# Designs tried in a protein design chat: miniprotein binders against q9h3h3. Part 213

Target 1, 235 residues: q9h3h3
Amino acid sequence: EDGFTAEHLAAEAMAADMDPWLVFDARTTPATELDAWLAKYPPSQVTRYGDPGSPNSEPVGWIAVYGQGYSPNSGDVQGLQAAWEALQTSGRPITPGTLRQLAITHHVLSGKWLMHLAPGFKLDHAWAGIARAVVEGQLQVAKVSPRAKEGGRQVICVYTDDFTDRLGVLEADSAIRAAGIKCLLTYKPDVYTYLGIYRANRWHLCPTLYESRFQLGGSARGSRVLDRANNVELT
Key: E = the ipSAE of ESMFold2; O = the ipSAE of OpenDDE; V2 = 0.75 times the mean of E and O plus 0.25 times the DockQ between their complexes.

## First folded at step 17 (miniprotein)

Design yG22 (at its last look DockQ between E and O 0.85; V2 from the best seeds 0.71)
Fold by ESMFold2, look of step 17:
Structure yG22 (fold): chain B 235 residues (1-235), chain A 85 residues (1-85)
Amino acid sequence: as target 1 above (235 residues)
Amino acid sequence: SPEMIRWKIRMLLRFADLLLERAEELKKEGSDPELAKELLEFVQRLLRMAIELAEKLGNEDLLKRAQELIDRAQKLLEKLRELES
């Protein structure tokens, strides 16, 4: 990946954020309606721009499920961004520790587990499992990208409230694995997005904080989760 | 909030400028005109979003910057379409 590719993908995500979303909101919709909704809107068939023959006739930026406990709280993003601008002009070093401290100080602590899957049964099955986990209360909120281009990978994002709460992040990983998902997961704090810091940035920061790899076999072992910032295994 | 809207506009303009420069490079090289057109159409989408937000914010400077970029993108897109057979 180079800097152009990372910025191009970030631009696509921002445009998607600003288009309409398809949302199953467990706070206002009975859980018994979830399976019908999932069958109507499989992420491999929902198109980004509402192609003919799609379940959707209009553009869709994201497909999302909100759990009953979902309470959006972005924190002090305005203060975070102001402090970030001041740091850039100060000449002080910019490190992963600097970003962590800014996020803590301004309470911008949310983040997400990411998985990338090709369109098809595996994606739809994974999404359905995640969506059920959200409605059942094991996860708070998740979203999945629609199909924008045949053969292109789509992303499922599973949010957590606090990237510094390692137990909470690991519990979300466990809930994802319980849904039968065995692919690589990467975790990115939202602070990087709010500051416009993507892969191949000029500070050589890595927005991926954690990686989760599923251990195959007959053992009772779960995920192996690596803290990329400190080079330590959490599990 | 007004500061969040301003941040979104600045990010949209940053992305649009980057993608527009890439499309200009592709045209100069005579390479991959289909990609260049796709980038420009996306740039126009980003800039229409930026214009809408700048109008809601009432920020004349950001609006003028977005309008200048969308005009540049449209002119380049028209030149690429002239090269189609």
Scores: ipSAE 0.674, ipTM 0.889, lowest interface PAE 0.9, mean pLDDT 88
Fold by OpenDDE base, look of step 17:
Structure yG22 (fold): chain B 235 residues (1-235), chain A 85 residues (1-85)
Amino acid sequence: as target 1 above (235 residues)
Amino acid sequence: SPEMIRWKIRMLLRFADLLLERAEELKKEGSDPELAKELLEFVQRLLRMAIELAEKLGNEDLLKRAQELIDRAQKLLEKLRELES
């Protein structure tokens, strides 16, 4: 993917974040209602702008499921941004380690596994599996993009609380695989998003920290996870 | 926070500018006028969001910049529509 495509997708994601969300909140809604909610709002049919005939009449940025243990904490994003601006003006070298340290210092530690799927049954089925895993407490929070007019791929995002917690990141991968998802997964910290660091950036920073590939007959996790920064397999 | 809103506005404007440039390139190439239109419609959406936030902050400079970009996008969209008639 070229830099333009990455920026376009980032712009779409930002715009989506600012539009209304369809949310199933397991903290306030009984788990027994999940199936009905999933049937009412299948991601492949929910449209980004509320097209005629869609389940939604108004624009929807994301469809999301919050687990019982979900607590939104974005950390000190303002402090992070100020420190980032100061760092850029200082002329000091900027490395993945620098960003990691900034993230830790300002407690901006959230990250997400990403999967891209074509609209249809497979997407809706994958989402249902993820949503169930969230409601059952195996995952904290997840969201999926609604259908675009062009019928392009939709993205499911599965969040973890701390991208520096390797075990937590791997556990989320395992839960995703246990839900029956076999596609490629990439893990991205949110700090890169908050700082406007995308693919092909001038600092040559890779916003993808991990990749997960499905493996048949392998470990109990059913996946091979690669640390992209170190080019080392973690599983 | 006001700082977060300012950041959002700046990011929206940055995205709008980049996508607008791409739409101009697409128009020049003539290879995909539909994609150019789609990009411009999206640019306009981003800029409307930026305007709303800029108004909320009372930031006239950002508002002016957003309006300039919207005007540019609109002019380009009109030109593309004229080429299809």
Scores: ipSAE 0.645, ipTM 0.885, lowest interface PAE 0.7, mean pLDDT 90
ESMFold2 (binder alone), look of step 17: mean pLDDT 86; pTM 0.833

Design yG23 (at its last look DockQ between E and O 0.62; V2 from the best seeds 0.63)
Fold by ESMFold2, look of step 17:
Structure yG23 (fold): chain B 235 residues (1-235), chain A 85 residues (1-85)
Amino acid sequence: as target 1 above (235 residues)
Amino acid sequence: SPEMIRWKIRMLLRFADLLLERAEELKKEGSDPERAKELLEFVQRLLRMAIELAEKLGNEDLLKRAQELIDRAQKLLEKLRELES
């Protein structure tokens, strides 16, 4: 049942990227309409391919909320990929520092916090909290996967503009926790996705940069954030 | 953008090739033919997306590679369906 590999999951995500999305765009839609939209399209009931009885009649790849300040900027992905190919043929070492510098040079700086939740109230409640945080301006953009035919775990992605801006990444974690989310969060820079670098890659690169764990009985912050590359607690 | 389209095609082909190899392994093992068929149907979906993008881009090399892979997937799927009879 839970036999997905990292590559298979990445393939599913890419297929979803290319299917239609259900989007609440705060730049063109009044915030007062958000609650009705959330009630119409709970992620535990929106189906990937438009199953009978679901709120969507057509395939849906992602359900997304765009904040007022949402400005898509993938950066120079083509230049990044060209430089990556050149680096591989150069014989020079490939390290996390090299990847970081390529991302900076080509302005491919976005990344995302990820959470995985089973279908049901907990997922729908978490998504609603995230969506409200985006519309209110505490977060910029988020998406959630629809329900697969077999009711496996779904993913919420909360994007940040710059994975090298540690403060900004931690502020997004704090906003996620303020929305009442207590599950494990992992952070992945988009540069790894654009270069096709997944877990168990031949360069031994770790695509997960941070982990965030909710602290029981903790302070107003509400989480412990671990830097996976250095095994250093940031909070 | 043409460069983003080329990236999508290359990634679709990479995933399709990897998953096709896994489907061939599952067929050889024979233990879960339904899983192998489901995987091949997904591979075909990826490759149809790649073919459509390659046609829009006008890239003959990528189109040919996608068509070769979808032909392999179709033949394997047909073999699995015959084996069920």
Scores: ipSAE 0.587, ipTM 0.868, lowest interface PAE 1.1, mean pLDDT 87
Fold by OpenDDE base, look of step 17:
Structure yG23 (fold): chain B 235 residues (1-235), chain A 85 residues (1-85)
Amino acid sequence: as target 1 above (235 residues)
Amino acid sequence: SPEMIRWKIRMLLRFADLLLERAEELKKEGSDPERAKELLEFVQRLLRMAIELAEKLGNEDLLKRAQELIDRAQKLLEKLRELES
């Protein structure tokens, strides 16, 4: 993907973040209602702009599930952005380590596992598995993009609280695999999004920190996780 | 926070400007007018969001910039529609 495509996708994601969400909140809604909710709003049928015949009549940015332990905390994003601007003007080298330190300093530590799936039964099934894992407390929060007009791939995002907590990131991968998902996963910290750092950026920063590949008959985790920055396998 | 809203507006405007430029290029090339229209419709959506946020903040400068961009997008969209008629 070229830089333009990455920025376009980022714009779409940002617009989606600002549109209304369909949310199942396990903190306020009984878990017994999850199946009915999933049946009512299958991601493959929910449309981005509320097309005729879709379950939604209005635009939907995301379909999301919040776990019982979910607490939204984005950290000091403003301070992060100010520090980032100052860093750019300083002429100091910018590395993945620099961004990690900025993220830590300003407590902007959230990240997400991403999977891309074609619309259809497989997507809806994958989403249902993730949603159950969230409601059961194995995962904290997840969201899935609605169906676009062009029928392109939809994305499921599974969040973790701290991208610097390697164990937590790996545990989320394990939970995703336990939910029956076998596709490629990539992990991206949110700090890159907040700073407008996309693929093919001028600093040659890779927003993807980890990659998870499914492994048959392998470890209890069912996947091999690669640290992309260091090119080291973590599992 | 107001600062976060300002950041969102700036990002929306940045994306809108970028995508508008791309739509203009596509129009000039004439290879994919439908894609150009789709981009422009999306640009307009981004800019409407920016306008709403700018109004909420009472930021006249950002509001003005958003309005300028949406007018530009609208004009381009009208030109594309005329070419199809």
Scores: ipSAE 0.664, ipTM 0.893, lowest interface PAE 0.7, mean pLDDT 90
ESMFold2 (binder alone), look of step 17: mean pLDDT 85; pTM 0.826

Design yG24 (at its last look DockQ between E and O 0.58; V2 from the best seeds 0.00; counts 0 for: pae E 3.9 > 1.5)
Fold by OpenDDE base, look of step 17:
Structure yG24 (fold): chain B 235 residues (1-235), chain A 85 residues (1-85)
Amino acid sequence: as target 1 above (235 residues)
Amino acid sequence: SPEMIRWLIRMLLRFADLLLERAEELKKEGSDPEEAKELLEFVQRLLRMAIELAEKLGNEDLLKRAQELIDRAQKLLEKLRELES
């Protein structure tokens, strides 16, 4: 993907964040209602713009599940952006370490495991597994994109509170694998999104910190996790 | 939070600006006008969302900037349509 395509996709994701979300909140809704909710709003059938015959009549940006321990905290995103602009103006070198430090300073530490799946039963089944893991407290929060008109792949995002907490990131990978997910996973900090750092950016920054590949008969985690920045296997 | 909404608006406006620049480049390169039109239609959607959020926040500065970008997008669309006629 060229830089332009990455920016376009990021813009679409941001636009989706602004449209209504279909949310199952485990803090306010009994876990026993999850199966009915999943059946009512299968991601493969929920449409981005509320097409006729879809479960949703209104536009939907995301379908999300909030766990019992979910607490939204975005940190100081404004301060982060101001610091980023000042850094660019200074002409100082920009490295992954610089971005990590900015994220820490401004408490913008959220990140997410990403998986891309074609619309259909496999997607809906994957989402159901993730949603159960969230409601059961193995994961904190997850979201999935609705079906687009173009029929492209849908994305499931599973969040962690701190991308600098390697153990927490790995635990989330393990929980995803335990939910039966076998596809490729990539982990991206939200700070890269907030700063508009995409693939093929002028600073040559890779927004993907980790990659997880499913492994049969492997460790208790059932995956191999690669640190992309250092090209080191963590598991 | 209001701060987050302001951030979202600013990001939408930034993306809109970048995509407008790309649409202008596509036009200059003599690329397929349809690609530029589709891009501009998307820009207009982003800007409409930005306007809605700016109105909710009562932020006149962001609203003004969004309107300026919409006007720019509209003018570019008009020019592209004229080239096809």
Scores: ipSAE 0.071, ipTM 0.508, lowest interface PAE 3.4, mean pLDDT 86
Fold by ESMFold2, look of step 17:
Order: C-alpha cells, then structure tokens, then sequence
Structure yG24 (fold): chain B 235 residues (1-235), chain A 85 residues (1-85)
C-alpha cells in the first residue's frame, strides 16, 4: 500500500468529522432520555448519507455520546501539524518515537480504543453498552460510525485524554469490558489521526499502540493487553 | 481560529487535488467510469466543504482555488457520463 491510500483514508475521516453529528450530550440532556435516543438512532440503521427509510434524512458523520465531565481539548494541533511538515523536510528519521515526542511537545495527548463490528444487533448492543458507560461516568466520550453507503464494518471509538497515562488507558479498557464487549480492541493515539497516518501509510508506521483481547478467566478486568510498540504484555 | 480554518482549507484542497488526479488517471486508463465518478463525487464533497470554510474565513484566494478545482471535477464528471452514452 502507498501514500495515496493513506491520503484517501484521511480525507474520508475529515469529511465525516465535518458532516453533522448525532449527539447525546449528558451535560445538557437527562440520563433517563438515553434509552429512547439509542432506540431511535441505532448505528446499524443510521445511514452515512440519509438513505430512504433511515431514521436520519440528512448526512451523519458520527453518532456520539458526551459524558458529564467531557471537556474537549485537542491540544496544539496546528503547531503539531507545522512541526510534522518541518520534520519531513529535515531528513531526520520518522519513527514512533518522533511521533510520540511531537504529541507530547504539542500537548496532543488524547487517544482512543477502537472496535470494528459488522452492522447489526451486536454493533447496536455494544454501542448501547458503551453509551451507558459514558453517561454513568465510567467513560468520558465515545462515537460510532454510521452505516456507510458502500457497506462494511463500522467502528466504535472510546476516547481517553492521555495516551501516556497507561493506567488511564487500562482503566478505559476495563470499563469497556465491563459493558460486555468481548471483541478485539486496538488503541490509537490521536496524533496519528491528526497527521493522517493510517495502516497503509508511506512511513510504514504502526498506528496501534495497544491491543486488548478478552480472556475468559483472565485478569480481574478480563483482558490481556499487549503493548504493540514494545511487544510487551501489560496484564 | 483563523489559522486553523486556513489549515483545514489547505488540507481539503490538497486531498481534493490528489484524488482528482487519480480520477483523471482512471479515465486515461479506460477503466470502468463508475469508479472514477464515485471518486469525483467525493472530491466535490471535499471542495464544497473547502468553499464553505473559505467563505467563512473571507479568503478570496482560497475560495478561487477551491472553485477552480470543483469546476475541473465537474467537467471530468460530465466527460465520464458521456462515455456511458
């Protein structure tokens, strides 16, 4: 794969970010309204472009739930992107370490656990569990992609505020598992997203920092978490 | 911030330009026009976003650049529809 594929994926993500979102905001909406909202807008039925028969008639980029404590702070994304351009012209090697340092320097520290599920009941059930965890305060913010026009798997993103805070990232994993989710989770720092670095990138960087695998009879949290950068088990 | 909006417009224009070039290559190859048409429709979505932001920013140069690219995309889309005929 080459840089054109990564650019296409980045463009698709940017377009979705800019289209309207369907948001349940616990900061302004009572928790008792969540179940009705989930029933009205199941992610397997909300279409990316507002197909006939969908609950939405207009495009939807994301479906999101904001927790009571959610306060968005993306850091110095502008400075990060400028430094990234300068790094590319400098001749210095581009490694996971240099990306980590850019993220720290510019305070772009957020990241997310991701899960990919086919449209249907399992996706809607997983989303409902995550949304409840956010409203109840075990998680701070999550989003799920709508059903795409071309079909395919959808993604649930569960955000954390600091990928360098390993305990916080593991706590989020534990909350996801407590919601009954058993599928593979991968964790990606937002620095990769803001720089348009996806799996098929020209630098052959691996955007996944952690993997979480559900284990029957595993740790107290029910997960086996692997640090992909160092190939070291954390649990 | 105005600088962040300018950055967003620049990135949208860069993506649109690269994808438009890919659509032109697909046409040159004689590929199935549906693939190129879908790509061009996506390019037009990116450029409409860029135009909206450029108008909000009040930046006439970026607006003109976005308008020129969307015109190129539309002309290519019309040519691809002619090939189906």
Amino acid sequence: as target 1 above (235 residues)
Amino acid sequence: SPEMIRWLIRMLLRFADLLLERAEELKKEGSDPEEAKELLEFVQRLLRMAIELAEKLGNEDLLKRAQELIDRAQKLLEKLRELES
Scores: ipSAE 0.169, ipTM 0.647, lowest interface PAE 3.9, mean pLDDT 85
ESMFold2 (binder alone), look of step 17: mean pLDDT 85; pTM 0.819

Design yG25 (at its last look DockQ between E and O 0.72; V2 from the best seeds 0.61)
Fold by OpenDDE base, look of step 17:
Structure yG25 (fold): chain B 235 residues (1-235), chain A 85 residues (1-85)
Amino acid sequence: as target 1 above (235 residues)
Amino acid sequence: SPEMIRWRIRMLLRFADLLLERAEELKKEGSDPEEAKELLKFVQRLLRMAIELAEKLGNEDLLKRAQELIDRAQKLLEKLRELES
């Protein structure tokens, strides 16, 4: 993907973040209602702009599930942004390590595993598995993009609280694999989004920290996780 | 926070500007007018969101900038429609 495509996708994601969400909140809704909710709002049928005949009549940015332990905390995003601006003006080298330190300093530590799937049964099934894992407490929060008009791929995002907690990131990967998902996963910290750092940026920073590939007959985790920054396998 | 809202507005405006430029390029290249029109509709959506946030903040400067971009998008959309007639 070229820089323009990355920015376009980022714009779409930002717009989606600001539109209404369809949310199942396990903190306030009994787990027994999850199946009915999933049946009512299958991601492959929920449309981004509320097309006629869709389960939603109004625009939907995301379909999301919140676990029992979910607590929204974005950290000091404002301080992060100010520090980032100051860093850019300083002329100091900017590295992945620099961004990691900024993220730690300002407690902007959230990240997410991403998977892209074509609309259809496989997507809905994958989402159902993830949603169940969230409600059961194996994952904290996840969201899926609704169907776009052109039938493009939909994305499932599974969040972790701390991208610097390698164990936590790996545990989420394991939970995703346990839910039956076998596709490629990429892990991206939210700090890159908050700083407007996308693919093909002028600093040559890669927003993807980890890559997970499904492995048959492999370790109990069922995947191989690669640290993209260091080109080292973690599993 | 107000700061977060300002950031969102700035980002929306940035994206709108970039996508508007792309739409202009598509037009210049003689690409499918429908692609450019769809892009412009999305640009308009981004800018409407920016306007709503700017109004919420009472930020006249950001509001003005958003309005300028909407006007540009509208003009381009009108030109594209004329080409199809």
Scores: ipSAE 0.691, ipTM 0.899, lowest interface PAE 0.6, mean pLDDT 91
Fold by ESMFold2, look of step 17:
Structure yG25 (fold): chain B 235 residues (1-235), chain A 85 residues (1-85)
Amino acid sequence: as target 1 above (235 residues)
Amino acid sequence: SPEMIRWRIRMLLRFADLLLERAEELKKEGSDPEEAKELLKFVQRLLRMAIELAEKLGNEDLLKRAQELIDRAQKLLEKLRELES
């Protein structure tokens, strides 16, 4: 992918983030209302731009569920972005270590497990399982992309507070698997997202920190997790 | 904060300008106009977001810049529609 592709992806991400979101907020909404809400807004039917016949008449950037304990804190994103520009002009090498340090310094520590599913019943069922896990307190917050007109995979993002807290990230993976999710999961720290660093970036950085694969058979954990930065099996 | 809102508007304008230039290149190359038209619709969406933020901020300079770009995108879109048979 070239530099135009990276700019285009960043623009699409910014547009989705700034469009309205459909949110079930367990902090203010009784858990008993979740099933009705899920039935009203299945991600396979909520359209990005409010197509005729969809449950939404206006654009939707994301469908999200906030858990009871969710406390939003993005950190110093403006300072992070300024420091990133300064780093690029400094002549210092740009490595995963320097990005990790920028994230720590500016308190931009959140990250997310990602899963990609085709539109349809499997996506809606997977989302419902994740949403219930969030409302029940096993996960903190999750979102799913709406359906695009051209048909394509949608993404479920399950957030964690601190990508440097390996045990917390692994606990989230375990909760996702307990919800019945068997597909490949990849974990991306939010620092990469805020800086617009995607897979084909000009620094050849890998935004995926962890990869989780469901293990068939008698595994106690139900998944195999690989640390992509150090090429080390964690489970 | 107002500083963050200004930064967001400037980034939206930067993205819109780059994508608009891409759409102009696609037209110049004689490519299928549907790709350029879809790109321009997205450019207009970015610019409407920029306009809304600039209005909330009360920043006339940024608002004027966004309006000029959306008008340019609209004119290019109409030129592409004229090429259809």
Scores: ipSAE 0.462, ipTM 0.840, lowest interface PAE 1.4, mean pLDDT 86
ESMFold2 (binder alone), look of step 17: mean pLDDT 85; pTM 0.829

Design yG26 (at its last look DockQ between E and O 0.84; V2 from the best seeds 0.00; counts 0 for: pae E 1.7 > 1.5)
Fold by OpenDDE base, look of step 17:
Order: sequence, then structure tokens, then C-alpha cells
Structure yG26 (fold): chain B 235 residues (1-235), chain A 85 residues (1-85)
Amino acid sequence: as target 1 above (235 residues)
Amino acid sequence: SPEMIRFKIRLLLRFADLLLERAEELKKEGSDPEEAKELLEFVQRLLRMAIELAEKLGNEDLLKRAQELIDRAQKLLEKLRELES
């Protein structure tokens, strides 16, 4: 993807974040209502702009599920941004290590596993599995993009609290695999998004820290997780 | 925070500007008018969001910039519609 495409996708993601969300909050809604909610708002049918005949009449940015232990904490994003601007002005080298340190310093540690799926039954089934895992406490929070007008791939995001906690990241991968997901997963820290660091950025920073590939019959986790920065297998 | 809001506005404006330029290029290249229209509709959406945030923040400069961009997008959209009629 060229820089333009990356920025366009980032703009779409930002716009989606700012639009209304369809949320199932397990902290306030009984788990027994999840199936009805999933049936009411299947991701493959929920449209980004509320097309006629869709379950939603208004624009929807994301469909999300919050687990019982979900606590939104974005950290000091303002301080992070100020430090990032100062760093850019300083002319100092910018590395993945630099960004990691900035994230730690400002407590902006959230990250997410990403999977891309075509609209349809497989997507809805995958989402249902993830949503159940969230409500059951195996995952904390997840979201899925609604259907675009052109019918492009939809993305499911499964969040973890700390991208620097390798164990937590791997546990989330395991939970996703346990939910029956077999596609490629990529893990991205939110700090890259907050700083406007996308694919093909001028610093040549890769926003993907980990990749998970499904493995048949191999590990108890059902996947191989690659550290992209170090090119090391973690499992 | 106000600073976060300002950041969001600036980012929206940056994206809007970039995408508006792309829409202008698509028009010049004789690309499918529908692609350019869809892009412009998205640009307008971004700019409406920026306007709302700028109003909330009370930042007249950012509001003015957003309004300028939305006017450009609207003019381009009108030109594209005229070409299709």
C-alpha cells in the first residue's frame, strides 16, 4: 500500500471512531442477551452509513463488545503527542524502541489483534465467537467494522491492555484461536495510530509488531506468533 | 482535552486536504467521476466533523480552515455533477 492509501484508511478509521457505535456492554447488559444482539446486528448486514434495509438507519462507525473487566484508559495521549512533536523537532533518530519508550512513559499501552474477513457468514460467525469470548471474560474488548458500500473486507479488532506484555498479547491470540478463528492476525499498538504512523511512513516504522498464523495440530495455542521487529518466533 | 480536540481537528483537516487533492487529480485524469464524488462526500464528512469539533473548542482559525476546505470540496462536487449532466 502506498502512503496515500494508508492515510485514506487512517482517515476512514478516524471517521468511524467518531461516528456512533453499536455496543454490547457486558457490564450493564446480561450475557443472555448477547445472542439476540448478535442476531439483530450481524456485522455483514450493518452498513457504515445506514443504507436502506440495513439493521441500522443511521451511520455506524463500529460494532463493539465490552467485557466485564473492560475499563477504558487511553493514558496520557496529550503528553505522548507533545513528546512526539518534540522528538521530531529534535532530529533524533526515531526507532520502534523510541516509540515503545514513549508509549511506556505516557502509559499509552493499548494494542489490538486485527483480522480481515470478507462480508458474510464467516465474518458474522467469527464475530460471534469473539463477542462470546469477550462476554465470557477471555477477552476484554473487541470491535468490528460495519459493511462498506462496496462490500470490501471488514476488520475485527481485539484489544489488549498492554502491547509490551508479551504474555497478555499471546493469551489474547490463544483466546482468538480458541474462538475458532484461523485467519492471519496482525497485532498493532494504538500508539502508532495516535501518532499518525501508518504504513509506508517516512520513518520506515512498521506498525505491526506481531503476526499470528494458524497452525494445524502443533501448539496448544493453535498458532505461531512472530515478533516482526526481531524476526523471532515467540511460540 | 482541548489539546486532543485540536489534534483531532488538525488531523481531520490534513486528511481532508489530502483527499481533496486526490479528488482533484482524479478529475483531471478523467477517472470515473463516481470515485471522485465518493471521495468528496467523504471529505465533506470529515470536514463536518472538524467543524463540529472546532465549534465546540471555540477555535475560529480551525473553523475557518475547515470551512474553506468544505467550500472547495463543494465546488469540485458541483463541477463533477455538471460534467455528468
Scores: ipSAE 0.545, ipTM 0.853, lowest interface PAE 0.8, mean pLDDT 89
Fold by ESMFold2, look of step 17:
Structure yG26 (fold): chain B 235 residues (1-235), chain A 85 residues (1-85)
Amino acid sequence: as target 1 above (235 residues)
Amino acid sequence: SPEMIRFKIRLLLRFADLLLERAEELKKEGSDPEEAKELLEFVQRLLRMAIELAEKLGNEDLLKRAQELIDRAQKLLEKLRELES
């Protein structure tokens, strides 16, 4: 896709972050209420701007589920941003390695598996499976975009707390596959989001760190996972 | 934190400026004015968010920058409406 398309999508994601969210929080809501909540707010029917006939009358940025053990920790984002600005003025090269080191130094280690699905039953079914996995403790936090354009794909994001912990990232992939998800998954560290680095950026950094492809006979749940930075198969 | 709010405002302004420039290019090229109008409506949404945050923070410089961008967006939107009438 071209640079304008990537910048527009990034702007839309930021606007969504700042609009109201629909949240099922397992820390404060009994798990027995999850199925009713999922039925009330299917992501294929919740509209981004509150269209007539949708279950929401107001704009919704994201639909999210927080697990019982969810403990938000963004790390030292202010220190990360200050170091990033200093690095840009230093004349030192900016590479995936320097981003990784900044993230480690400032403890900004979270990341997310992403999947893109068209609106409809398959999306709603996939989201329901992910939401149940979060409430049951196999996953920590997930969100899904609402419907913004008929026929346009929506995104499910499944978070992990440390992109450098490959075992933890692979365990999340396995839990996603156990929920019946067979589409391509891509993994993006949150450091890129906090620094405002998106696809088509001026440093030619690729925010995708890992890819997961469903494959019979691969990992325990049928995944083939590739480390895009090192071109190494993890499974 | 105030630092995170400032970062969000600056990022909103960066995106708004880029998308506004694109809308100006679309008008200059004689492209479908509906595409430019939809883009400008989104730019105005980003800028209202930035204005709200800048007011809460009490940051007059960021507020002024957001107000200048929303004025540019409104002027272009009015010019596109004139072409349709």
Scores: ipSAE 0.476, ipTM 0.824, lowest interface PAE 1.7, mean pLDDT 86
ESMFold2 (binder alone), look of step 17: mean pLDDT 85; pTM 0.824

